# Ledger of designs, part 44: miniprotein binders against q53ft3

Target 1, 195 residues: q53ft3
Amino acid sequence: MFGCLVAGRLVQTAAQQVAEDKFVFDLPDYESINHVVVFMLGTIPFPEGMGGSVYFSYPDSNGMPVWQLLGFVTNGKPSAIFKISGLKSGEGSQHPFGAMNIVRTPSVAQIGISVELLDSMAQQTPVGNAAVSSVDSFTQFTQKMLDNFYNFASSFAVSQAQMTPSPSEMFIPANVVLKWYENFQRRLAQNPLFW

## First folded at step 23 (miniprotein)

Design Zb27
Fold by OpenDDE base, fold request of step 24:
Structure Zb27 (fold): chain B 195 residues (1-195), chain A 83 residues (1-83)
Amino acid sequence: as target 1 above (195 residues)
Amino acid sequence: SPIQEEFEKMMTRAEYHFEWAERYYDWGDKEYALLYFEFAARVFRKAAELAKKNNDPESYKEAKEYAEEAQKYAEEIQKELEK
């Protein structure tokens, strides 16, 4: 039902179902993670009047889990981005996951999703420092991605004189890539969600 | 009183939702803004009911007005999302 994404890591689509209405993702080396994306896979929607409360859990100095409510996902908001890098110093909150018999290493955190009534979700208060501007975050990510791609591609640029004849290979002029890059940046600046 | 304490707790929570709804809207996250305004409206309505049970017409009126405001914003955002 749910997926979890950390930048630079493989997408997780196989949550551990710890209860009928509760799902958990492990986050190894969580201290290096700034943001997480939680999203619905699109296979199974929430039942009518229900959504998901998204929690973050990290081990304290004694190895005991500290839980914090990050926010929510719903059929109307099937994906959300949360900042978790500043949560280690946060105070723990009440959570529905109870005592789970999960083998934990000190470097592993968890994302927990609890399927709940929207009315119950309304009675909860997410931590404020987990919230991010999705549009701003997406814009920044996209810009970094574009820059990374352009830099990578440009590192392989050669002149005609430097080319080795290879009839089986197709070559794209560097100026075409640049033009694409500039056009994409322009559109992104106008509307980060233009696609 | 316990009822008054619960009322204040609900008002605080609803206000929190309302403020975040505005923030998400400003960030361009209309779906989350919608959700949080709906949450605010729900909790304000519950607060209003508590005030009513506690025979506090002033608190009832206040909570009801905030609920209506939150609901109005939610409806406006919903219309925007449907365009």
Scores: ipSAE 0.697, ipTM 0.900, lowest interface PAE 0.6, mean pLDDT 88
Fold by ESMFold2, fold request of step 24:
Structure Zb27 (fold): chain B 195 residues (1-195), chain A 83 residues (1-83)
Amino acid sequence: as target 1 above (195 residues)
Amino acid sequence: SPIQEEFEKMMTRAEYHFEWAERYYDWGDKEYALLYFEFAARVFRKAAELAKKNNDPESYKEAKEYAEEAQKYAEEIQKELEK
C-alpha cells in the first residue's frame, strides 16, 4: 500500500504490517538521512474518510524510541517529502504505536504510518520543522519523481471493473516498481532535467 | 473553565492548520494546501459544536465563520486542481 524512499537508497515497497492499520519501514543508519519520502503505491486507495498519519521514530541515548508526527498522506496528497535531519533531538509527539515503545538498536529509526479517520488526523499537529518547501529543487525533483511513480503504478489498476465476489487480498504486480524504475532511469539518462 | 480551555485549544489548532495551508499554497503545494484547509475547517466545525453545546453564541459564530472561510479556500483550491 505504501512506499518509502531515501535519496541514494533502494525504494522500500514492502512495509512491515504491525497491525491491521499500522505499517512500518526500518531506516538503518538513520543519522545519515536528511529527507524521507512516503508515498502510496497507487493500487490500494485509503477508504473514504480515511488517510495516513506519518511518524518518525528514532532511539534516544538510552535506546528508547522517540516518536514525532511528520505529517500526512491521503488520497488527495498521495506522496510527501519530510525533513528529518532536524528531528533527531526533538520532543516526542502523541502517537498510536505504544506497543513499539521498547529499546531498539541505536542506528535504526522507523517510519510509521497509521491509517486513521480524517477527523482524527485533523486533531493532530505535525512538527513544523519536518515541513519541506516545494520550491526547493531537491523537493521539487523528488516530488515529480513520486508523481511519475504514482501515475505509472496507478495505470495498471482497473477502473470501474467488476469486483470479484469475495476478494480477500489485493496484490500489486512485483515488476511494476522495477518497470517504473527502469523507465525513469532511461528518461533521466536522456535528459537529467526532463521533469 | 475547562470547556472554554478546550474551545480555545481547538481554535488554536485549527488556526495552525489554516496558517500551514496558506504556507503550502504559497510554496505551490496545492494538494497539501487543500488538505490543511480541510483540516482547519473540520476542527473549526468541531469547536463550533462545542460552543453550541455550551450555549455560547459568540464563540459559535466565530468558529462557524472561520470554518466557512477555510472551506471556501479548500473549494477554490479543489477547482484549481481539477483544471
Scores: ipSAE 0.735, ipTM 0.909, lowest interface PAE 0.9, mean pLDDT 81
Fold by OpenDDE base, fold request of step 24:
Structure Zb27 (fold): chain B 195 residues (1-195), chain A 83 residues (1-83)
Amino acid sequence: as target 1 above (195 residues)
Amino acid sequence: SPIQEEFEKMMTRAEYHFEWAERYYDWGDKEYALLYFEFAARVFRKAAELAKKNNDPESYKEAKEYAEEAQKYAEEIQKELEK
């Protein structure tokens, strides 16, 4: 139902369902993370009148989880970007995830999504410093993602002389990838929401 | 009174939603602006009902007016999103 994305990392599409209405993603090495994208996969919408409250938890100095409400996702707003870099020293808030007896590695944080009534969600107050301009943040995130992909793909580049014959495989010239990247960057710069 | 305290909490929360709705709108995030204006309207309406139960017509009027304003903005944004 939900996905979680950190720039430069693999997308997470398999949340741990800890309850019928609660989902959790693990974020290893969370201290290096500035922003997180939470999004609906598009397979299952929220029921009418319902949405998701998005929480962040990190281990304190004693290894106990500190939870903070980041914001919301809904059918009308199926994705959101949150800044978590400034939350690592914040005070905890009320959350619906209870005392999860998960022995947590100190370096692992969590994103929790609670499916709730919109009316109930309206009674909650997200932390203010998690909010970001979606346009600006998305541009930065996309840039990092694209750079990661380009670097990954380029690492496998070989000259024709270095190629091992593989008649069952199709090959794409590296220049095509570069041109695509440049064009995408141009479009992104002109309109971050061009798609 | 406990009722007055709850009323003030609701007003504060609704105002918070309203302010963020405006901010998200300014950032170009109309979907989130819409959501937060709707939230503001919901909470202001709840505050109004609480004031009514508390026989506080002044607070009722204030909360109701803010609810109507928030709802108006939500509707306007909804129309923009449909174009």
Scores: ipSAE 0.689, ipTM 0.898, lowest interface PAE 0.6, mean pLDDT 88
Fold by ESMFold2, last read:
Structure Zb27 (fold): chain B 195 residues (1-195), chain A 83 residues (1-83)
Amino acid sequence: as target 1 above (195 residues)
Amino acid sequence: SPIQEEFEKMMTRAEYHFEWAERYYDWGDKEYALLYFEFAARVFRKAAELAKKNNDPESYKEAKEYAEEAQKYAEEIQKELEK
């Protein structure tokens, strides 16, 4: 359902599902990470009236997880870039990942995505220093790349309407990521500013 | 008054969303601008309901008007995204 990308690392597309409505990505060596990208793969949209609250968790000096709300992803905003470099000594916030509140390895953080009602999400306030301006050239390029990927992948989505599962469930052929990567890299090589 | 304090917290949260929606719009992030205007409208509407239960017509009118303003901006941005 979700992907997570850090510059210079392989994209993660296989979130650990820790509850029916909760997904987690591990971020090893998190102290070297400045930004994280969270996006929908385009395979499974949120149900109507729902979206995703995106959290960052790191171990404090006692090894206890500190969770902070970064922001949101929804069907209308399917990808976002969050700044995490300033959060590694920040204050925790109310969060729905209580089962993940255990002592963790000091160098590993987590990105958590909680699928919630939009009305519930509206009652939450993200940390302001995780917001990233789209006027920044890096952010602008990254957002355009993510939008390009999402639109490309979504155009190949396959419905399960003719099967037993819910007809609103969407699937993408496994090679879509490779095709997108090859097309994007070719265009970038031809014009590094095409974005 | 504990009810007035709750109302003020809701209004502050909604105003925070409204201001972020304006920032995202100025930055060109219309998708987040839309989302945050819709969130502001949702919270302003809840504040209006609380003011109505508290028999406070001035606060009700204030919250309702801000909810309608936020919803209007959301609808305008939605039209921009559909084109």
Scores: ipSAE 0.710, ipTM 0.893, lowest interface PAE 0.9, mean pLDDT 80
Fold by ESMFold2, last read:
Order: sequence, then structure tokens, then C-alpha cells
Structure Zb27 (fold): chain B 195 residues (1-195), chain A 83 residues (1-83)
Amino acid sequence: as target 1 above (195 residues)
Amino acid sequence: SPIQEEFEKMMTRAEYHFEWAERYYDWGDKEYALLYFEFAARVFRKAAELAKKNNDPESYKEAKEYAEEAQKYAEEIQKELEK
């Protein structure tokens, strides 16, 4: 029903279902994680009038779980990015996971999704510092990918004096790569969603 | 009174959702803007029903007008998303 993605890690698509209406993803090495993406796989929609409350949990100094409401996913908002880097020292909030036996490694955080009535979700207030502009985050991620590609490609550049004749090998001038990089950056700045 | 305190807490929660809906709209996240305007409308309607049950027409009118405003924004955004 749900997926969970952290940059640089394999996407998780097999949540631990801890109740009929409760799903959990483990996040090992959670202190290195700044953002998470939670999304619906598209296989099973929420029933009419329901949605998902999304929580982040980490162990406190006593090893007790601290749960914070990040926000929501619904059929109308099936994917969302949440910032968690500022939450690892925060205080917990009310949450629906407290009475459950959830298997948990002490150094592992969790993302919890609780399927609830929209009326119940409306009575909840997410932590404000988890909110992220999806356009700003997408643009920043894309800029880092562009920089990475250009730095990688340019690391193989050779001068004309260093060039080995290779008649069966195709080459592109480094200037073409630079031109592509500059053009892509310009288009991204004009319309972050041009892709 | 306890009922007036409950009413004010509901109004504050709905206003918080309304403000986040506006913020998400300004960011271009129309899906979240719609969701949060709908949440605000739901909570304002519950506050209005509390005021009506408590025979408080001034609070009823206030909450009802905010619920209608939030619902109007949600409907406009829904139309934008359907294009």
C-alpha cells in the first residue's frame, strides 16, 4: 500500500503491518537522514473518507519511542516529503502506536502510517518543522544531481595534447557537456517541473 | 467556561490548518492546500455545531462563516486541479 524513500538508500515497499490499519518502516542509521518521502504505491487506495497520518519515531535517551506527527497522505495527496533532521531531539505527541508490540532495534527510527478517518486526522496538528516545499526540495535535489554529473564527466576530460587516437571510439567535447549543464540549469530555474 | 474553552481550541486548530493551507498554496502545493482547507472547514463546522448546541449564535455565526470561507477555497483549488 505504501512506500518509503530516503535519498541514497533502496526504496522500501514492504511495510511491517503491525495492525489492520497500522504500517511501519524501519529507518536504520536515522541520525544521518534529513528527509523522507512517504508515498502510496497505487495498488490499494484509502477507503472513502479515510487517509493516512504519518509519524516519525526515534528512541529517546532512555530507549523509549518518541513519536511525532509529520503530516498526512491521502488519495488526493499520495506522496509527500518530510524533513526529519530537526526532529531527533524533539518531544513526542499523541499517537496511535503506543499500545502495540512493534519489533524495534534500539538504534533504529521508524516511519509509522496510521489509516484513519479524515475527521480524526483533521483534529491532529503536524509538527511544523517537518513541512517541506516539494518544489524547493525537488529543485535542490535536481541541482545536486546536475552538479554531480558535471563533476563526474569533467573528471575524465583530457586536453588535445593528451588525447589518444581511437578511431573506433566516439568522443564528445567537454564543452558540449558544459553547454548541456548550463542549459539544463537555466531551464530548471525557469520551470523546476519542466521534466 | 469549559464549553467556550473547547470552542476556542477548535477555532485555533482550524485557523492553524487554514494558515498552513494558505502557505502550501503559496508554495504551489495545491494538493496539500486543498487537504488543509478541507481540514480547516471540517473543524470550523464542528465548532459551529458546538456553538449551536450551546445556544451561542455569535460563536455559531463566526465559526460558520470561517467554515464557508475554507470550503470556498477548497472548491476553487479542486477546480484548478481538475483542469
Scores: ipSAE 0.719, ipTM 0.898, lowest interface PAE 0.9, mean pLDDT 80
Fold by ESMFold2, look of step 23:
Structure Zb27 (fold): chain B 195 residues (1-195), chain A 83 residues (1-83)
Amino acid sequence: as target 1 above (195 residues)
Amino acid sequence: SPIQEEFEKMMTRAEYHFEWAERYYDWGDKEYALLYFEFAARVFRKAAELAKKNNDPESYKEAKEYAEEAQKYAEEIQKELEK
């Protein structure tokens, strides 16, 4: 029903269902993550009058879970990007996940999605520093495309000693791909809409 | 009174949604702007219902007018998205 995407990682589409109306994605090495995309896969819409409240969970200094409301996804807003880099030391929010004890590992955070009535969701207030503007969203989408391309291309890298001659084929040194990647990132930081 | 405190809490929550709806609209996120205007309208209507039950016609009128304003913005944005 849901997907979770972090730049430079494989998309997750198989949430852990921890209750009839609650879904969780694990985020290992969460301290290195700045943004997360939560989206509906599109095969099963929310029932009429319902939507999803999206939470971020991380361990505090005692290793206890801290949950914060990031925002929402609905049939009318089926995907959203949330900033989590500023939340890793924030105060916890009221949430439906605490009693389930599903976050026990010190280095793993979680994204939780709770399917709820829209009237109930309206009574909740997300943390403001999780909000991401459309410019930030475009930048993160573009960075994810760059990471995916680089990882794919790099999986075919061979040294010159490992190559067999193929005179009818053209080859590009891996350093050209790396330089393109670095230059594209620099251009993107200057103007997210340059391409 | 506890009922007046609950009313004011609802109004504050709805105003927070309304302000975020405006920010999302300015950022070009019309889908979130629509969502947050609808959430504001829902909470303002609930606050108006509470004021009516408490026989407070001035609070009822205030909350109802804000609910109608939020709903108007939501309807305008819905039309923009349907084009």
Scores: ipSAE 0.687, ipTM 0.892, lowest interface PAE 1.1, mean pLDDT 80

Design Zb27
Fold by OpenDDE base, last read:
Structure Zb27 (fold): chain B 195 residues (1-195), chain A 83 residues (1-83)
Amino acid sequence: as target 1 above (195 residues)
Amino acid sequence: SPIQEEFEKMMTRAEYHFEWAERYYDWGDKEYALLYFEFAARVFRKAAELAKKNNDPESYKEAKEYAEEAQKYAEEIQKELEK
């Protein structure tokens, strides 16, 4: 039902369902994460009058979970970007995940989605510092994704003299990747939503 | 009184939603703006009903007016999204 995306990481589409109406994604090495995207997969909509409250949880210095409400997703707003980098020292809030059984590692945080009535969601107050401009945050998010890919790809670059013969493999010149990167950067700068 | 305290809590929450709705709208996120205006309207309406039950016509009027304003913005944004 839900997906979670972190820049430079594989998309997560298999949330742990901890209850009928509650889903959790693990975020390893959460301290390096600035933004997270939560989105509906498009397979199952929210029932009428319902949406999702999106929470972030991290372990404090004592290993106890600190939960904060980031915001919401709904059928009308099926995806959202949240800034979590400023939350890692924040104060905890009430959350609906108290009874969940999740194996916790000190370096792993969680994104939790609770399916709730819109009327109930309206009674909640997200943390303000998690909200971001979608355009600005998306640009930054995309930039990090691009940089990650470029760095990854470039790490495999070799000269022709260094190439090991592999007739069964196809090769792409590094300059093609660079040109693609530059072109993408240009398009992104012109319109962050060009795709 | 507990009723007055609850009323103020609702008003504060609704105002919070309203302000964020405006901010999201300014950021160009019309879907979130819509959502938060709807939330604001809901909570303002609840506050109004609470004031009514508490026989506080001034608070009722205030909350109702804010609810109507929030609803109006929500409707306007909805129309924009349908174009």
Scores: ipSAE 0.688, ipTM 0.897, lowest interface PAE 0.7, mean pLDDT 88
Fold by OpenDDE base, last read:
Structure Zb27 (fold): chain B 195 residues (1-195), chain A 83 residues (1-83)
Amino acid sequence: as target 1 above (195 residues)
Amino acid sequence: SPIQEEFEKMMTRAEYHFEWAERYYDWGDKEYALLYFEFAARVFRKAAELAKKNNDPESYKEAKEYAEEAQKYAEEIQKELEK
C-alpha cells in the first residue's frame, strides 16, 4: 500500500505491517537523512473517509523510541515529503504504535503510517519543522539534475577543429544540448509538474 | 470548565490547521492546503458543537464563522484542482 523513499537510497515498497492499520519502514543510518518521501503505491486506495497519519521515530540516548507526527497522506494527497533532519533532537509526542516489538538498533529510525479516519486525523497536530514546500524542493532537485547533466555533457564539447575522426561514433552538436536544456527549463518554470 | 478547556483546545488546533493550509497554498501545494482547510473546518464545527452544549452562543457563533470560512477556502481550492 505504501512506499518510502530516501534520496540516494533504494525505494522501499515493502512496509512491515505491524497491525491491520499500521505500517512501518526502517530507516538505517537515519542521522544522515534530511528528507523522507512517503507515498501510496496506487494498488490499494484508502477507504472512503480515511487517510494515513505519518510518524517518525528515532532512538533516544537510552534506546527508547521518540515519536513525532510528520503529517498526512490521503487519496487526494498520495505523496508527501517531510524534513526529518531537525527532528532528531526533538521531544516525543503521542503515537498509535505503542510498544512494538520492532528490532531497534541505535542507528535505525522508523517511519510509521497509521490508517485512520479523517476525523481522527483532524484532531492531530503535526510538528511544524517537518513541513516542506514540495514544489520548491522538487523544482530545486530538478534544476540541480539538469545542471549536472548539462555540465557533464558540456565537458565533452570540442570544436570542429579539435575533432578526431571517429567513423564509428555519432556526434551531437552542443547547440542541440543547450536548446534542450533551455526548453526544459522553460517548461519547468511554467509548470514544475509538466510530466 | 472542562468543556471550555476542550473548546479552546479545538479552536487552537483548528487555527493551526488553518494557518498551515494558508502556508501550503502559498507554497503551491493545493492538495495539502485543501486537506488542512477541511481539517480546520471539521474541528471548528466540533468546537461550535461544544460551545452549543455549553450554552455559549458567542463562542458558538465564532467557531461557526471560522468553520464556514475554512470550508469556503476548501471549496475554492477544490474547484481550482478540478480545472
Scores: ipSAE 0.707, ipTM 0.903, lowest interface PAE 0.6, mean pLDDT 88
Fold by OpenDDE base, last read:
Structure Zb27 (fold): chain B 195 residues (1-195), chain A 83 residues (1-83)
Amino acid sequence: as target 1 above (195 residues)
Amino acid sequence: SPIQEEFEKMMTRAEYHFEWAERYYDWGDKEYALLYFEFAARVFRKAAELAKKNNDPESYKEAKEYAEEAQKYAEEIQKELEK
């Protein structure tokens, strides 16, 4: 239902479902992360009158989780970008995830998404310093993401002469990836908020 | 009174949503602006209901007027998004 994206890292599309209405992504080495994008995969929409509350959890100095409400995603706003680099000094907020038995390492943070009624979401107040105000920052984030993906994909590129026959395996021409990359960059340059 | 305190909390929350709605709109994020204006309207309406239960017609009027204002902005943004 949800995806999570960090610039310079691979996209995460497999959330851990900890409850019927709750999903969690792990963010290793979270201290190096400035921004995170949370988005709907488009496979399953929210039911009418419902959306998602997006939370960030990091371990404090004692290893205890500190939760903060970042914001929301809805059918009308299926993706959102949040700044998490300044949240380490923030106070904890109420959250619906309770005492999850999630094995946490000191370097791993979490993004939690809770599917809730819009009316309930309206009763919540996101942390103000998680909001992203800069179109330029978003553009930079997206560009870093794209570059990372392109570099990753290109690292696996081989010529036909170098290929080992594998009839059961599907291959995508590198030119297709390049064309996608160029088209995405063009759209981003025209409108940083095109998606 | 507990009702008055809850009313003030709701008014504060609704105002917070309203302010962020304006900010997101200024940033060009119309979808989030819409969402937050809708949230503001919802919470202002709830505040109005509390004021009504508390027999406070002045607070009711104030909250209702803010709810209507937030709703109008939400509707305007919705129209912009549909173009």
Scores: ipSAE 0.690, ipTM 0.898, lowest interface PAE 0.7, mean pLDDT 88
Fold by ESMFold2, last read:
Structure Zb27 (fold): chain B 195 residues (1-195), chain A 83 residues (1-83)
Amino acid sequence: as target 1 above (195 residues)
Amino acid sequence: SPIQEEFEKMMTRAEYHFEWAERYYDWGDKEYALLYFEFAARVFRKAAELAKKNNDPESYKEAKEYAEEAQKYAEEIQKELEK
């Protein structure tokens, strides 16, 4: 079984199984998505000699699915990040998801995973513009998470004169959040993998 | 000929995998570098088998040598991952 993660959304761990060897995740409002993470859930390896080909599908102007090969996951590479922001006007690839060509929901794209022999996967060529450096992707995701936290916390900032009394709760000055944010950014810039 | 066209497509695909393996290695993604060197080796070996069946010893030698080079890089990276 597989998982699919998009920044700012709940992780999906319940793929729709559309064939014994085919799994799909829906991506609503796909035009706002820049990156997707596809990963194995960790307890069930691929059978020997097999792996997963990962596809992205979006509806064209007529609602017909266009499928593009993003890349691969295998027992040796169980998690990968793919860029999809540049793919939403590309030409389709050969693909094994023929049964999915009748879905006509204009705002929903899909991630498809096809379990195949490694020898068959090697005959496929992913679109090059889906490739992402793993270090750059970790840094980008972490920076977006930091921005999200800072913006969320800052949206609750009030002056002391505007505060509603709440004596059973602890409060911290807003500058502590800013100081933490600045320190964390500095540490990431020095070593993105300091975790 | 159709067989020569198929051979050239295999060689091109394997070289594309090899180049991506090198790029992933430079980016520090050793797991993908290993995967793509192994994929390149698989496709080069398939191209060598086609050349052998077509009685083309120069194409066989070329594809076989590229397969061995890709496999050597994969083995080196596997050792790095094992520490």
Scores: ipSAE 0.697, ipTM 0.896, lowest interface PAE 1.0, mean pLDDT 81
Fold by OpenDDE base, fold request of step 24:
Structure Zb27 (fold): chain B 195 residues (1-195), chain A 83 residues (1-83)
Amino acid sequence: as target 1 above (195 residues)
Amino acid sequence: SPIQEEFEKMMTRAEYHFEWAERYYDWGDKEYALLYFEFAARVFRKAAELAKKNNDPESYKEAKEYAEEAQKYAEEIQKELEK
């Protein structure tokens, strides 16, 4: 039902369903994460009058989870970007995940999504410092993702003289990747929402 | 009065939603602006109901007017999104 995306990381589409109406994603090495994207997969919409409250949880110095409400996703707003870098020292808030067993690994945070009535969601107040300009944040997110991919791909680059024959493998010239990267950056700069 | 306290709490929350709706709109995030204006309207309406129960016509009027304003903005944004 939900996906979670961090720039430079694999998309997560398999949330742990901890309850009928509650889903959790693990975020390893969360201290290096600035932004997260939470989105609906598009397979199952929210029932009428319902949406999702999106929470962030990180372990405090004692290993206890600190939960904060980031914001919301709905059928009308199926994806959202949140800044979590400034939350890693914040105060905890009430959350609906109290009964779940949270993995108490110091380096792992969690994104929790609670499916709730819109009326109930309206009674909640997300943390203000998690909110970001979607356009600006998406641009930064995309740029980081692109940079990560480019760096990753480039790390495998070898000269033709250094290449070991592998007939079963297909190879993409590095210049193709570079050209794609440059073109994508240009398009992104012109219109961050060009797709 | 517990009812008065709850009313004030709801008004504060609704105002919070309203302010963020405006911010999101300014950022170009119309979907979130819409959502938060809708939230503001919902909570203002609830506040109005509380004021009514508390026999406070002035507070009722205020909350209702804010609810209508929030709803109006939500409707306008919805129209923009449908274009």
Scores: ipSAE 0.703, ipTM 0.903, lowest interface PAE 0.6, mean pLDDT 88
Fold by ESMFold2, fold request of step 24:
Structure Zb27 (fold): chain B 195 residues (1-195), chain A 83 residues (1-83)
Amino acid sequence: as target 1 above (195 residues)
Amino acid sequence: SPIQEEFEKMMTRAEYHFEWAERYYDWGDKEYALLYFEFAARVFRKAAELAKKNNDPESYKEAKEYAEEAQKYAEEIQKELEK
C-alpha cells in the first residue's frame, strides 16, 4: 500500500504490517538521513474518510524510542517529503504505536504509518520542523516529478477484470511509476544537474 | 474550567493547521494547503460543537466563523485543483 524512499537508497515497498491499520519501514543508519519520502503505491487507496498519519521513531541517546508525528498522506496528497535531520534530538509526541510489540534496535529508526479517520488525524499536530520548506531544490523537484508521473500513469490504470485485449497496444504494469521513480532518483542523486 | 481549556486547545490546534495551510499555499503545494484548510475547518467545527454543548454562544459564533472561513479557502483550492 505504501512506499518509503531515502535519497541515495533503494526504495522500500514492502512495509512490515504490525496491525490491521499500522505499517512500519525500518531505516538503518538513520543518522545519515536528512529527508524521507512516504507515498502510496497506488494499488489500494485509503477508504473514504480515512488517511495516514506518518510518524518517525528514533532511539534517543539512552536507546529509548522517541516517536514524532511528521505529517500526513491522504488520497488527495498521496506522497510527501519530510525533513528528519532536525528531529533526531526532539521530544516525543503522542502516538498509536505504543500498544504494538515492535522489535526495537538502538541503531535503527522507523517510519510508521497509521491508517486513521480524517477527523482523528485533524486532532494531531505534526512537528513543524518536518515541513519541506528546508528541503533543497533536488528533493522538491523530485517530489514534483513523482507527482506528475504518478498522476499521468494512474490515469491509464485498469484492473485485469476491466482490461480488454488490445494486440496493437502495449501494456504497462502498475509498478511503472515505481521503476521510473527509482531510476530518476538514482540519476539525480549521482548528478543533481544531469538535465 | 476543563471545558474552556479544551475549547482553547481546539482553537489553537485549528489555527495552527490554518497557518500551515497558508504556508503550503504560498509554497505552491495546493494539495497540502487543501488538506490543512480542511483539517482546520474540522477542528473549528468540533470547537463550535463543544461551545454549543456548553451553552456558550460567543465561543460558538467565533469557532463557527473560523470554520466557515477555512472551508471557503478549501473550496477555492479544490476548484483550482480540478481539471
Scores: ipSAE 0.692, ipTM 0.891, lowest interface PAE 1.0, mean pLDDT 79

